# Ledger of designs, part 1: VH-VL binders against Arf-GAP with Rho-GAP domain, ANK repeat and PH domain-containing protein 1 (ARAP1)

Scores and structures below are computed, not measured.

Target 1, 186 residues: Arf-GAP with Rho-GAP domain, ANK repeat and PH domain-containing protein 1 (ARAP1), of Homo sapiens (Human) (q96p48r954to1139)
Amino acid sequence: ASMGDTLSEQQLGDSDIPVIVYRCVDYITQCGLTSEGIYRKCGQTSKTQRLLESLRQDARSVHLKEGEQHVDDVSSALKRFLRDLPDGLFTRAQRLTWLEASEIEDEEEKVSRYRELLVRLPPVNRATVKALISHLYCVQCFSDTNQMNVHNLAIVFGPTLFQTDGQDYKAGRVVEDLINHYVVVF
Positions, changes and structure headers below are counted from each chain's first letter, unless a header gives other numbers; antibody chains aren't numbered by Kabat.
F, E and O stand for the ipSAE by ESMFold2-Fast, ESMFold2 and OpenDDE, each averaged over both directions (binder to target, target to binder). V2 = 0.75 x the mean of E and O + 0.25 x the DockQ between their complexes.
Where letters were taken out, [cut] stands.
The coordinates of atoms that the task and the answers printed are left out; those that the model quotes come from them. Centres of patches stay.

## First folded at step 1 (VH-VL)

Design cb1 (framework fv_cilgavimab)
Fold by ESMFold2-Fast, scan of step 1:
Structure cb1 (fold): chain C 186 residues (1-186), chain A 120 residues (1-120), chain B 112 residues (1-112)
Amino acid sequence: as target 1 above (186 residues)
Amino acid sequence: EVQLVESGGGLVKPGGSLRLSCAASGFTFSDAWMSWVRQAPGKGLEWVGRIYSETDGGTTDYAAPVKGRFTISRDDSKNTLYLQMNSLKTEDTAVYYCTTGDYWEYFDYWGQGTLVTVSS
Amino acid sequence: DIVMTQSPDSLAVSLGERATINCKSSQSVLYDSNNENYLAWYQQKPGQPPKLLMYWASTRESGVPDRFSGSGSGAEFTLTISSLQAEDVAIYYCQQYYSYPTFGGGTKVEIK
């Protein structure tokens, strides 16, 4: 059971990101890319809680098998894990700076600013952001079937990643920008 | 069948408070993003605010005219949405609709509405 | 926020004739990569809540008659009723959901 204020205090895997993150991402990549409403639809509350508790206790021993876990339970567990990070994925210290960067009108200046902010994140946070955004880029490639285009993913993940309470449109814009500029930012 | 039933409307004086409720059935309420939309007598539709599902952060957003005065909350155990209205103004007089948009915040289900009158 | 402007405020159309309602947004509500317009249309009859007619600018809600069609892209949209029926007398609203939801002022459709 990992208790900590920062992402680096969580159970870390081979890529130096939380084991919970790559377990969930790998499962959804395998089974969930064509699931309608992926990340928008919620899993069953009790099943999502049980899965998340299991992952928090010993994520390496949790093997997500095709057909045994509902994809919505896995996606909900991932969102809850990211939302519940005390310092947040983008850190509390940098949160407002990321939101302000989303308002830069010049696209090249905006992308350059995001690159600078990524370098300033702790290594585990930076690697986790890269892994998550890469995954969301894959999810939106199947938007014709799953209905989750970049804008829809931004609406869902903005509040989740930035823990906002009234500037969700800016948080969503950051997520949307990172997905749209994935190749040049990472 | 999906049903949304609003209650709690009535007559209040300017500066007063009122709490609206919306009882939801026929869909998985805990998954749904919920919104309030109002309509002043004889006028058009105005979005009031929304609340995300708990899994999506449980956060709230508000239209500028109501921000700081209105609070949206939910009780998933009771399948109920709430709108707490404080510091009411005559401009808040409207029928208040409880709505759900499934994924996208176009609203495929609406309640019958509850009338709030702010006068005197 | 995005401002929605409808025209005309009201129109009177004879039974069986075409009714055309216009909706203009202050900025584009098109998401280019998926070619999706975040625009919906509603019908409201007296004493009733609004009813969803159309979403993604041109996708009819289940149960909505074929005489209703949506068109347009970006910032200019049209709802067309190809052959007006008596039951179509109502106020029609457009709504964007690209940002915080905003509605047009409504267009009242009456029988001439």
Scores: ipSAE 0.006, ipTM 0.565, lowest interface PAE 10.8, mean pLDDT 86

Design cb2 (framework fv_cilgavimab)
Fold by ESMFold2-Fast, scan of step 1:
Structure cb2 (fold): chain C 186 residues (1-186), chain A 121 residues (1-121), chain B 112 residues (1-112)
Amino acid sequence: as target 1 above (186 residues)
Amino acid sequence: EVQLVESGGGLVKPGGSLRLSCAASGFTFSDAWMSWVRQAPGKGLEWVGRIYSETDGGTTDYAAPVKGRFTISRDDSKNTLYLQMNSLKTEDTAVYYCTTEGYYWDAFDIWGQGTLVTVSS
Amino acid sequence: DIVMTQSPDSLAVSLGERATINCKSSQSVLYDSNNENYLAWYQQKPGQPPKLLMYWASTRESGVPDRFSGSGSGAEFTLTISSLQAEDVAIYYCQQYYSYPTFGGGTKVEIK
């Protein structure tokens, strides 16, 4: 995979999600769940860029060995990958609709709307959202140690996933809602 | 020693522009989320906007009164935060503070001394 | 926007006496899943920038004396100074960080 490739153009694993996403999520699940400030703390810029470049070139050949990669470099590589998607994780076509759904006052209606929007995402995007939100749910389960609760993760991933500026609070709310309602939405 | 030093404040006419700078030292600036907070003479505190670290998206958030007129940017190689203020109004008159957000919370833990911006004819 | 309301606007307290400042948010700033309140308190002395005193409603910032304590949850919060000292004369602000940051109007604490 290369710069400018959409999710559908990425190297996919057996679970129908990009291998880049799987590799990073798997490593952080094994080594990073108790790391203080995971996803908020930045990796070393050069190492993060080098790692991301190797993952984009051939993710299947990249082996993230326990103890050889700093978890902050891996988490930063994942965030940059997701942020740099040309069509975004939630797609350009649906971006505003997802943000508008976050403003629905009635919680049950809001959750129902998110389910409808998930079904309308391309299969790879939907599977990737599910995998990512599941992972973030696991991260926040260790928030007493890593200090990254759902709201902290929403602040980090909202702008990253929706590529928004002035609407970041709505983007964060979508991420927060999906994590909080993971069991009923997915 | 952890320090933030603002500069660039001054007198400007309504409709004019100013660029504020904030020089950071004593901490890893590239990891920090940075905000601008202002205080009109004799009034309370008002958040202006925020910029995330590059690895956290590098995006910006703005308070409604300044959205579309102000732009926050950063130069991590120079440990410097910027606030570009365009289409200035008299109600933008305030001391502008540069501040960091704590690593695990959005509370503002490190503050500069502030720089005064006066918008008057 | 979440609106923060402080009371009283000003408070005169004798040295060594208790000072109590109230802060109310227009909506809950408690994140239910981890029971954290996204509320901070700041102290601002004349001619100085604000100084962070308290975050997570009740966690003191490093170096803040233990006479300062925060309490409350959800939408109603209190900052207490148990034994006012001369250096505590300042304006105190509450701030929520549950959404885009907003501050209370401030409470001026002065010696009676």
Scores: ipSAE 0.000, ipTM 0.566, lowest interface PAE 10.7, mean pLDDT 86

Design cb3 (framework fv_cilgavimab)
Fold by ESMFold2-Fast, scan of step 1:
Structure cb3 (fold): chain C 186 residues (1-186), chain A 122 residues (1-122), chain B 112 residues (1-112)
Amino acid sequence: as target 1 above (186 residues)
Amino acid sequence: EVQLVESGGGLVKPGGSLRLSCAASGFTFSDAWMSWVRQAPGKGLEWVGRIYSETDGGTTDYAAPVKGRFTISRDDSKNTLYLQMNSLKTEDTAVYYCTTGYYDEWGYFDYWGQGTLVTVSS
Amino acid sequence: DIVMTQSPDSLAVSLGERATINCKSSQSVLYDSNNENYLAWYQQKPGQPPKLLMYWASTRESGVPDRFSGSGSGAEFTLTISSLQAEDVAIYYCQQYYSYPTFGGGTKVEIK
């Protein structure tokens, strides 16, 4: 049973990230990297909600096997979990600072600012951001088949992670910058 | 200053085909996800389908009643959205609106064109 | 599909008085914890396309007068016009975007 909705209140795995996050990420890495529109296409609402409820109840006991779960249901469950965070993945306290950092014109200064902001995140949030961006970097490596390049992922995850409307391009720019500079930032 | 202008509506016989166009201006069309929503005379609103930006691969999603019969496409060089309607039924009679939308899950619709009437009758 | 039911079908209200429109979804359109309801409201005047009034159940679209307010959560929602003006005569629609977009049947608001 979930004892709260913040990242620190979730069941944490060995890497100090929520079990919900790595269960979903691992499944999509195994079964969904070549799925056209992964993360853009939505799963069925009832199936996604039932899966998310199971993950929130006891994520460690949930085993996602190829053929038993549609990848779009799993990707939607992950997006909903991240969107549902009361404080957000990047935290409410740091939200505007992250968005402002995306406007820095000098690339080296911008990357340095992102690195600094990552260190200021709570440990669980920092580890979760790293795991998620690493996963999205892998997703875009298959963009020739899945049709989800860095910009596509930024459109999907910007509003989700920063809890903005779909037209807030600053949020998308942060996600795009973190993916493009993954090797240097993390 | 977003403007959406639909055209191509008219009278067609059941089983026939018709292509609607939507000319877009006032925003970066190539970055936008676009939808079609229809309204039968004296009835409510019904979502028809969606097309993603060409940067996002230009893929499409459709409502069950039109899937396999309707095709949404776009021409970013002309800032134009299209709806190709095949195997038309009398139930397809409606004003068809071109819309832009917020795209979290399935989205709400922030800008609408004035609509174009499609009448399917003998 | 999620079915949206509006009540009443039509409503006559005197100028300056409160108009209340109800919308019910066949299942909850609320996400847990962040408390976001995937529910929008539209206004459609005769011969015009729909205009977005409200999203996330209670967030007013830019330029919409503050006499319009949205409330409710889960499966039951209300759009309130606190002091009806002549320009508010229209049909109002709720729409969920928790799944494939579906609209309510509409509520016609007219002056008594």
Scores: ipSAE 0.000, ipTM 0.456, lowest interface PAE 15.1, mean pLDDT 84

Design cb4 (framework fv_cilgavimab)
Fold by ESMFold2-Fast, scan of step 1:
Structure cb4 (fold): chain C 186 residues (1-186), chain A 123 residues (1-123), chain B 112 residues (1-112)
Amino acid sequence: as target 1 above (186 residues)
Amino acid sequence: EVQLVESGGGLVKPGGSLRLSCAASGFTFSDAWMSWVRQAPGKGLEWVGRIYSETDGGTTDYAAPVKGRFTISRDDSKNTLYLQMNSLKTEDTAVYYCTTDYSGYDFYGMDVWGQGTLVTVSS
Amino acid sequence: DIVMTQSPDSLAVSLGERATINCKSSQSVLYDSNNENYLAWYQQKPGQPPKLLMYWASTRESGVPDRFSGSGSGAEFTLTISSLQAEDVAIYYCQQYYSYPTFGGGTKVEIK
């Protein structure tokens, strides 16, 4: 659970994803789906950093109770964890290939390409992408209340997941495509 | 009171460089997405680029005309936004505004604007 | 980029009369999943920065008078000033935020 550890070096839970990811997603699913601007609104920098440090030390023992942790601090900790992965969630080696797949004009071909690329990801990365996109699909189902539609989530998570330096439109498109086609690609 | 104050504008020759600053006060700057918007004399508004909060990735987006030449950065410890402008062209002549930019998010457009700083690129 | 087109370029309206400004986007800025239009309106007076008037096509920013109203959906939008006052003389811009921000060319509203 050290800063700089790759995804596969994290403590894994029963679903083959990092416990940090599971704990944050679970908390937001229980407490944050109707929170206005979830993932858009930032937590306090110091509280977010402290929470992330606690999760990195022993994620399963961190107390995440409704009312004790602000939802925005938890969502910010999750985003920071994903952004800071040394190899990235989609891996550095495959990042450009994912971005290029977003440019495929034929929708069925594009979806087929995403499925192929998911299989090529390391098992932990693949499981984590599935868990995250499933969670974002749930978040956007409450967009009438939380105001975070698929496009809003793509704007937030594109740069976070792909660590892009000015190519955010393609990264956002990948995220948007995965959410929109969740039931088909996973 | 929420305020943004730009500085650093001036006269520069084509091919030159200039760095603009935007001092923020009255809000939690580190949480805000920030944009630069420019307006050429007698013309309309043109978005230049955006920088996300560090929590949201700290990355940048740029409009096509400035991509590769301009760089947006921020120093949250100083509540300051920067625009580094390189390889300046005469068509970059404009008043440059910094803005808070929650567009694409909640119910906010660009709700806070600075007074602007004039950049003139002329031989 | 999404291209925003405003009409008319200039509009002269007598005090107390209705002013109507139109804005068209090259693509729909309505997101079907949340049924929101990603469109804002700004007012700019001479020598001043732009001021946010309207967002989500029809939601007034805090402090904006009731005489300002926004309407439309998808790719065609309208800003209406029901009873023009002297202080409303300005250039008005529409802006989409469905993708990277782009502005309309502006509509100058003046008295006559």
Scores: ipSAE 0.000, ipTM 0.489, lowest interface PAE 15.2, mean pLDDT 84

Design cb5 (framework fv_cilgavimab)
Fold by ESMFold2-Fast, scan of step 1:
Structure cb5 (fold): chain C 186 residues (1-186), chain A 124 residues (1-124), chain B 112 residues (1-112)
Amino acid sequence: as target 1 above (186 residues)
Amino acid sequence: EVQLVESGGGLVKPGGSLRLSCAASGFTFSDAWMSWVRQAPGKGLEWVGRIYSETDGGTTDYAAPVKGRFTISRDDSKNTLYLQMNSLKTEDTAVYYCTTEAYYDFWSGYFDYWGQGTLVTVSS
Amino acid sequence: DIVMTQSPDSLAVSLGERATINCKSSQSVLYDSNNENYLAWYQQKPGQPPKLLMYWASTRESGVPDRFSGSGSGAEFTLTISSLQAEDVAIYYCQQYYSYPTFGGGTKVEIK
């Protein structure tokens, strides 16, 4: 396995969130919330890969400064890190259960099931999901400018987080449900 | 047979308002993403905005030139799409087309069905 | 905003000969996650609305004759009419849907 591929390898001390995730989310929150197509537009392949390699090797020492990093390179690095997780963000063991939960017709029952599934995730995965969904909730608050509403974020992050080819509508629905019910679920 | 029939076009003075309607038939309207596309006389095509299906959130997106002035809405019980145009400018003079928007896995799509269009002329 | 540029502005081709229309986008419209090009082509005859010809750069819409073909990837695309027929006289537009939709300026195809 390559160094820095897992969520646990990226944790920093008492923090429950991987440093790579923190660095990228923090930068985009400061510089990227009004960027049109944030997370949908891809960064430059070589710059994104170089940045991701630096973050995997020593995320603590990577300083993302305004004007020195394009927001699309940072957002692409975050997506690639999450997509390439060996066990996935929602874990391989629980993946199907999360996708099936999205098909529960009763809204209250569905939200309750998501809350139950979150508790069953490993602590680092649970903290990372919470941090990511919180961030995406923030991103969609600026959708008038950045054009990334909840549905658009679900289309991008469904395949990324559940490692699908974009044709599994259930993956997008999980992401959309978590964003729409952020206050109740977390 | 999919049919889209626009109405409500006409002559209006700068600063005026006009509401366009599009009557849809031959498909499940409530499941469809709908868009407005315009074409100024002798010019090319310009996307105006879209409205998502109720299932996909029922929200709207607008092109920069019309944002804040135009509003897209839908009435699924009547299979009808609307475009409310406020603060009209001479540059808004165009044939306005009602379209269905095909999508597969992204925020936008291509336009698979088009109405015949309705002419809006903004002139003193 | 993604700017679409078509060339030529107008094209005169003899019946039965090949017509080639080019379309360039100011940035790539190839999405790396699904390896699809978010590009469509339309045909518009005088007094008529546009008609969809092609989507995903090279997928022909149902009912469109096989003489129409699309090619290209990323930022450079081509629509080819292999053997021009009289009914093909029209203005052709490319459109990207990688971002908010934008159209090329159009290429008028007429008989020589």
Scores: ipSAE 0.005, ipTM 0.537, lowest interface PAE 10.6, mean pLDDT 86

Design fb1 (framework fv_felzartamab)
Fold by ESMFold2-Fast, scan of step 1:
Structure fb1 (fold): chain C 186 residues (1-186), chain A 118 residues (1-118), chain B 107 residues (1-107)
Amino acid sequence: as target 1 above (186 residues)
Amino acid sequence: QVQLVESGGGLVQPGGSLRLSCAASGFTFDDYAMNWVRQAPGKGLEWVSGISWNSGSIYYADSVKGRFTISRDNSKNTLYLQMNSLRAEDTAVYYCAKDLYDSYFDYWGQGTLVTVSS
Amino acid sequence: DIELTQPPSVSVAPGQTARISCSGDALPDQYVYWYQQKPGQAPVLVIYKDSERPSGIPERFSGSNSGNTATLTISGTQAEDEADYYCQSYDSSGTYVFGGGTKLTVL
């Protein structure tokens, strides 16, 4: 049976997070944290598409093994899954509100606003944002080796999560703020 | 030893059809995506079409979409390109190219010439 | 829609360093690949994933991808390096794109 494209229609794993997301995040955490350009570099197009199709068909049956999957194919599959969500990870209904929150001048007020907006996300979306940002926080901890600091990750994930063309600096700022304030926000 | 051998090229009139074949050997054909890349006389390389290992994903350049059909037969280790409604601008050497996991072409065939002329 | 721009020609004397550029807005997010093509022959991969060399490719060939420009560098250029060089990448729509090619002339 086919799965739907929205987060709520995915197979859900531990902590109410799509199995597709945790499979990819877990693999990259095990094998990809020191890979130069992780998330910036794209995998092989056909390999990435094959992996994503397998994950969409039956994510629970997909087991990623070190040496059998290139980390860039897995990272690209995750980015494509998040990019292609019909309502987006932050939802279309709340997209502008999230982008506007990034413009708040006062840091404490900004963080408080992000916490409020997270509570207003659907449970699966909220859990998925938390899991993703936690993972990106780990990725940037290895930036000396992988060359992906917070700013680099924001450039990649801003357009991915807010479905922009990369010209909207506010999308990147939201991602950067959530990573930088991970401990306080989540 | 990896080998890709193209065949089926020749002279054809505008509006005509031609079918190219690429016979692969020396690797596990059904583990890799395959592509067609062409080169018009005196011009650069142009990607034409690609097909995944199981034919589940198929892509075409805008210039050939709706006229060309890529396919593969994994039991025969053969890649195909069915070319319909041929135009003078389709005149080129057509290369069969093997695609590795990193979206690049590690091995190429020698090419087969397609000439579309009256 | 991705476009890769290469200079049409580069000339060097034997032993000089040749640098061939490939520019595109998507290059910071994509791997770049380089192919060498001699007259009447099929292209040969010389650099993959920005900077890696296939077995059998001389160490004088190197690659980089920084900002919006990827560069193929041939140090101590030899007469046999005279050829057309193409950069190649892919986009998120599942298509591949080649640069227009650079003719390297070794004087």
Scores: ipSAE 0.000, ipTM 0.456, lowest interface PAE 16.6, mean pLDDT 85

Design fb2 (framework fv_felzartamab)
Fold by ESMFold2-Fast, scan of step 1:
Structure fb2 (fold): chain C 186 residues (1-186), chain A 119 residues (1-119), chain B 107 residues (1-107)
Amino acid sequence: as target 1 above (186 residues)
Amino acid sequence: QVQLVESGGGLVQPGGSLRLSCAASGFTFDDYAMNWVRQAPGKGLEWVSGISWNSGSIYYADSVKGRFTISRDNSKNTLYLQMNSLRAEDTAVYYCAKDWYEGSYFDYWGQGTLVTVSS
Amino acid sequence: DIELTQPPSVSVAPGQTARISCSGDALPDQYVYWYQQKPGQAPVLVIYKDSERPSGIPERFSGSNSGNTATLTISGTQAEDEADYYCQSYDSSGTYVFGGGTKLTVL
C-alpha cells in the first residue's frame, strides 16, 4: 500500500485478499489467539512501522515466524494497514449506508441489509471483510483467555474500519453485528 | 500452462562473466517473486538469489554476494542473473524458480541452463 | 542461517514405506517443503507447508514436521518414485535453504 493505493491495488493472494491481510491474520491465528488483549494492546511503534513498511514493499517475501515477531506488533500492523486505506475497507461511497444499516431495529431485516451491502462491495473488499470477520469470530471464541469479546473487538475495529474518531457508536455496531451474525451473513 | 525457459549458459574462463535470462509465460509475471537456484555436478540444490515482484527486495546467498546481480524486466516477463568474477565452484546447472503466490517455496522451475567455469 | 540435514540415501522394496528425514534446529518454527528430482529433470514440488500435497501428487506422499525433524513419507512405494528428494525451508533474513538431498532407491 503506497500513498493513494486502494484495497484493489494491493498484492492479492489466492484467496483474493491482500497478502498483507493474509500474513497478519495467519500469524495471529497461529500465535495470538490466547494473547491477553490481542488487538487492544499496541505493538512497539518502531517495530510495527518497520513491519508494515516491509509488508507494503513486498508482503510475499515477509516470513513471520513464532518467537521472532511479537503478536502485538503484527496485530498493530494489520490495524494500521486497514485504518490507512484511502477508500476504507467498506468504501467511502458506501460508508454511511453501512452505518445506517446498523440502526435497523428488526434483526432479520438488518441481516438481509448487510448481505445486500456485502454483495455491492468490490470483490476484494467483500473477500477481505469476510476473512477479517471470520478471524475476529475465532478471536472472540478464546475471549475467556484473551479478554477480547465481541464488544471489545467492536470498540477496536469500528474506528479502524470506518475511519472514525471513536465517537460514532454505529461503526462499532456494524462490526459487532457482522461477528454475531457471521454464520448467516457470509 | 506455466513455463520458465532459461538461456545464456555456456563455457567461460575463471574471472569471466555471463548473463542468464529466464523467459516466463503462462502466469502474471508481475505478481510473483522469482529466484535462481543452482546445482553443481553430482551435488544438491543451492539457492542463489531472489527478487520480489517489484524489485523492492533482493537477496543473495553469501557465496555470490558482490559478484552476482539479479534483476527483472516485468514489461518483458524476463528474469536475469548477471554473473561476474566467475569461479570454478560456480559451475552448475542454473534453474529459474517461481515463488508460490504467498512466498516461501518454489512451485514451478525451468529446465535449467548449464554454466561451466573452466580454463 | 539454518542448516538442514538429510540422509544421503534410503533404499526400499516396492510396496514398502519410505521415510526421508530432514533435521534442523529452526524447524519447529518454520514450514518445510519437499521436492522430487529425477535424473536430467527439474525439481517438482511434492509437499508444501509441512504436510500439504499439491494437486496431481499421489496420495501415497505425505509429510510431517515435529520437533527438530520433518519427514517425507511415501507409502506403498512405486518404482517411479525412485528419485532424489530435497527438503527446503527459509529464514527471517529472506534467504532459502535446501537439505543436502536423499537418493531414494526402489529395489
Scores: ipSAE 0.006, ipTM 0.470, lowest interface PAE 14.3, mean pLDDT 85

Design fb3 (framework fv_felzartamab)
Fold by ESMFold2-Fast, scan of step 1:
Structure fb3 (fold): chain C 186 residues (1-186), chain A 120 residues (1-120), chain B 107 residues (1-107)
Amino acid sequence: as target 1 above (186 residues)
Amino acid sequence: QVQLVESGGGLVQPGGSLRLSCAASGFTFDDYAMNWVRQAPGKGLEWVSGISWNSGSIYYADSVKGRFTISRDNSKNTLYLQMNSLRAEDTAVYYCAKGYSDEWYAFDIWGQGTLVTVSS
Amino acid sequence: DIELTQPPSVSVAPGQTARISCSGDALPDQYVYWYQQKPGQAPVLVIYKDSERPSGIPERFSGSNSGNTATLTISGTQAEDEADYYCQSYDSSGTYVFGGGTKLTVL
């Protein structure tokens, strides 16, 4: 139940998260943390689509070595994968509850509510949320170089993860809250 | 009815100041990044400034840095552009433009614009 | 500072296909967006993310982005399509860049 640093470790131990997510996160962690506008800049449409199709076909066999893929193509493939999840990462059943939790004014109560909601997610969804937010926490640690602070990441991932098409500012607030309170929530 | 309505444009002398406002209606203002885009008479479009849904991220074109300030008041569904130290080259129609979905890269809703003329 | 280059004008006969190009060195790595602007009116988004069409935009509008050139294609061009067209992307600093615009004339 621990995330490995390599694909071999993930294969041998059986990860709780999709291989697509692990491989994209790992690549960005190795090559993209100092890339200006990471996740904000889009990859080339055809390259991103081809990469995502290859990952969906057999994520373990895709060539993701340093320098083999443009970092923006990999980050865009990850965003598309998460956005296209039929039930969403936070699930349709719990979507509104997560969004409403972002409106809790008391910080301690809000954090407790997020912890409660995480436990209620299916195991794979919970593990994937933790892995993704952990990754975004790392991305914002390099914000002086990559220009992607917590607010910028919330703008990108809020609508992506909650499939809101930008209709609910609460989605961005959930992502921002989870990043800002990562240490105490996870 | 989704609508953006700009106001505050007018004639001003070089070195003067103006504050533009953009009133939003028909959508949840707080969900979107907002932008100012200008167009000089007979010329093309030039992006001026952008602000995220929560004011956490603000960006300016190099031509206006240090002179213009973008801000928003989500309680009033209003976007602002404070323009100081105005120059003749700032003469343009200023459009208020809504960011598309989660990315700032496209502008799906535009106001009709307000004309700013900087002349002696 | 990177630049997006468009031809200043393109002319087509009604019912023919119009193609408007937008060239820039950054385009292989970035999305392109297209806007239509009629005299006295605000711009209207007609294509986003290279090839996607907003709700309400006619199917005759399509886009592509290959190599250093993005193309807006209008199939079966109609008189009402006569307008200025602008491509848009973003530069390495995360700021937005517009092309110089193309005036489409439908004869």
Scores: ipSAE 0.000, ipTM 0.460, lowest interface PAE 14.9, mean pLDDT 83

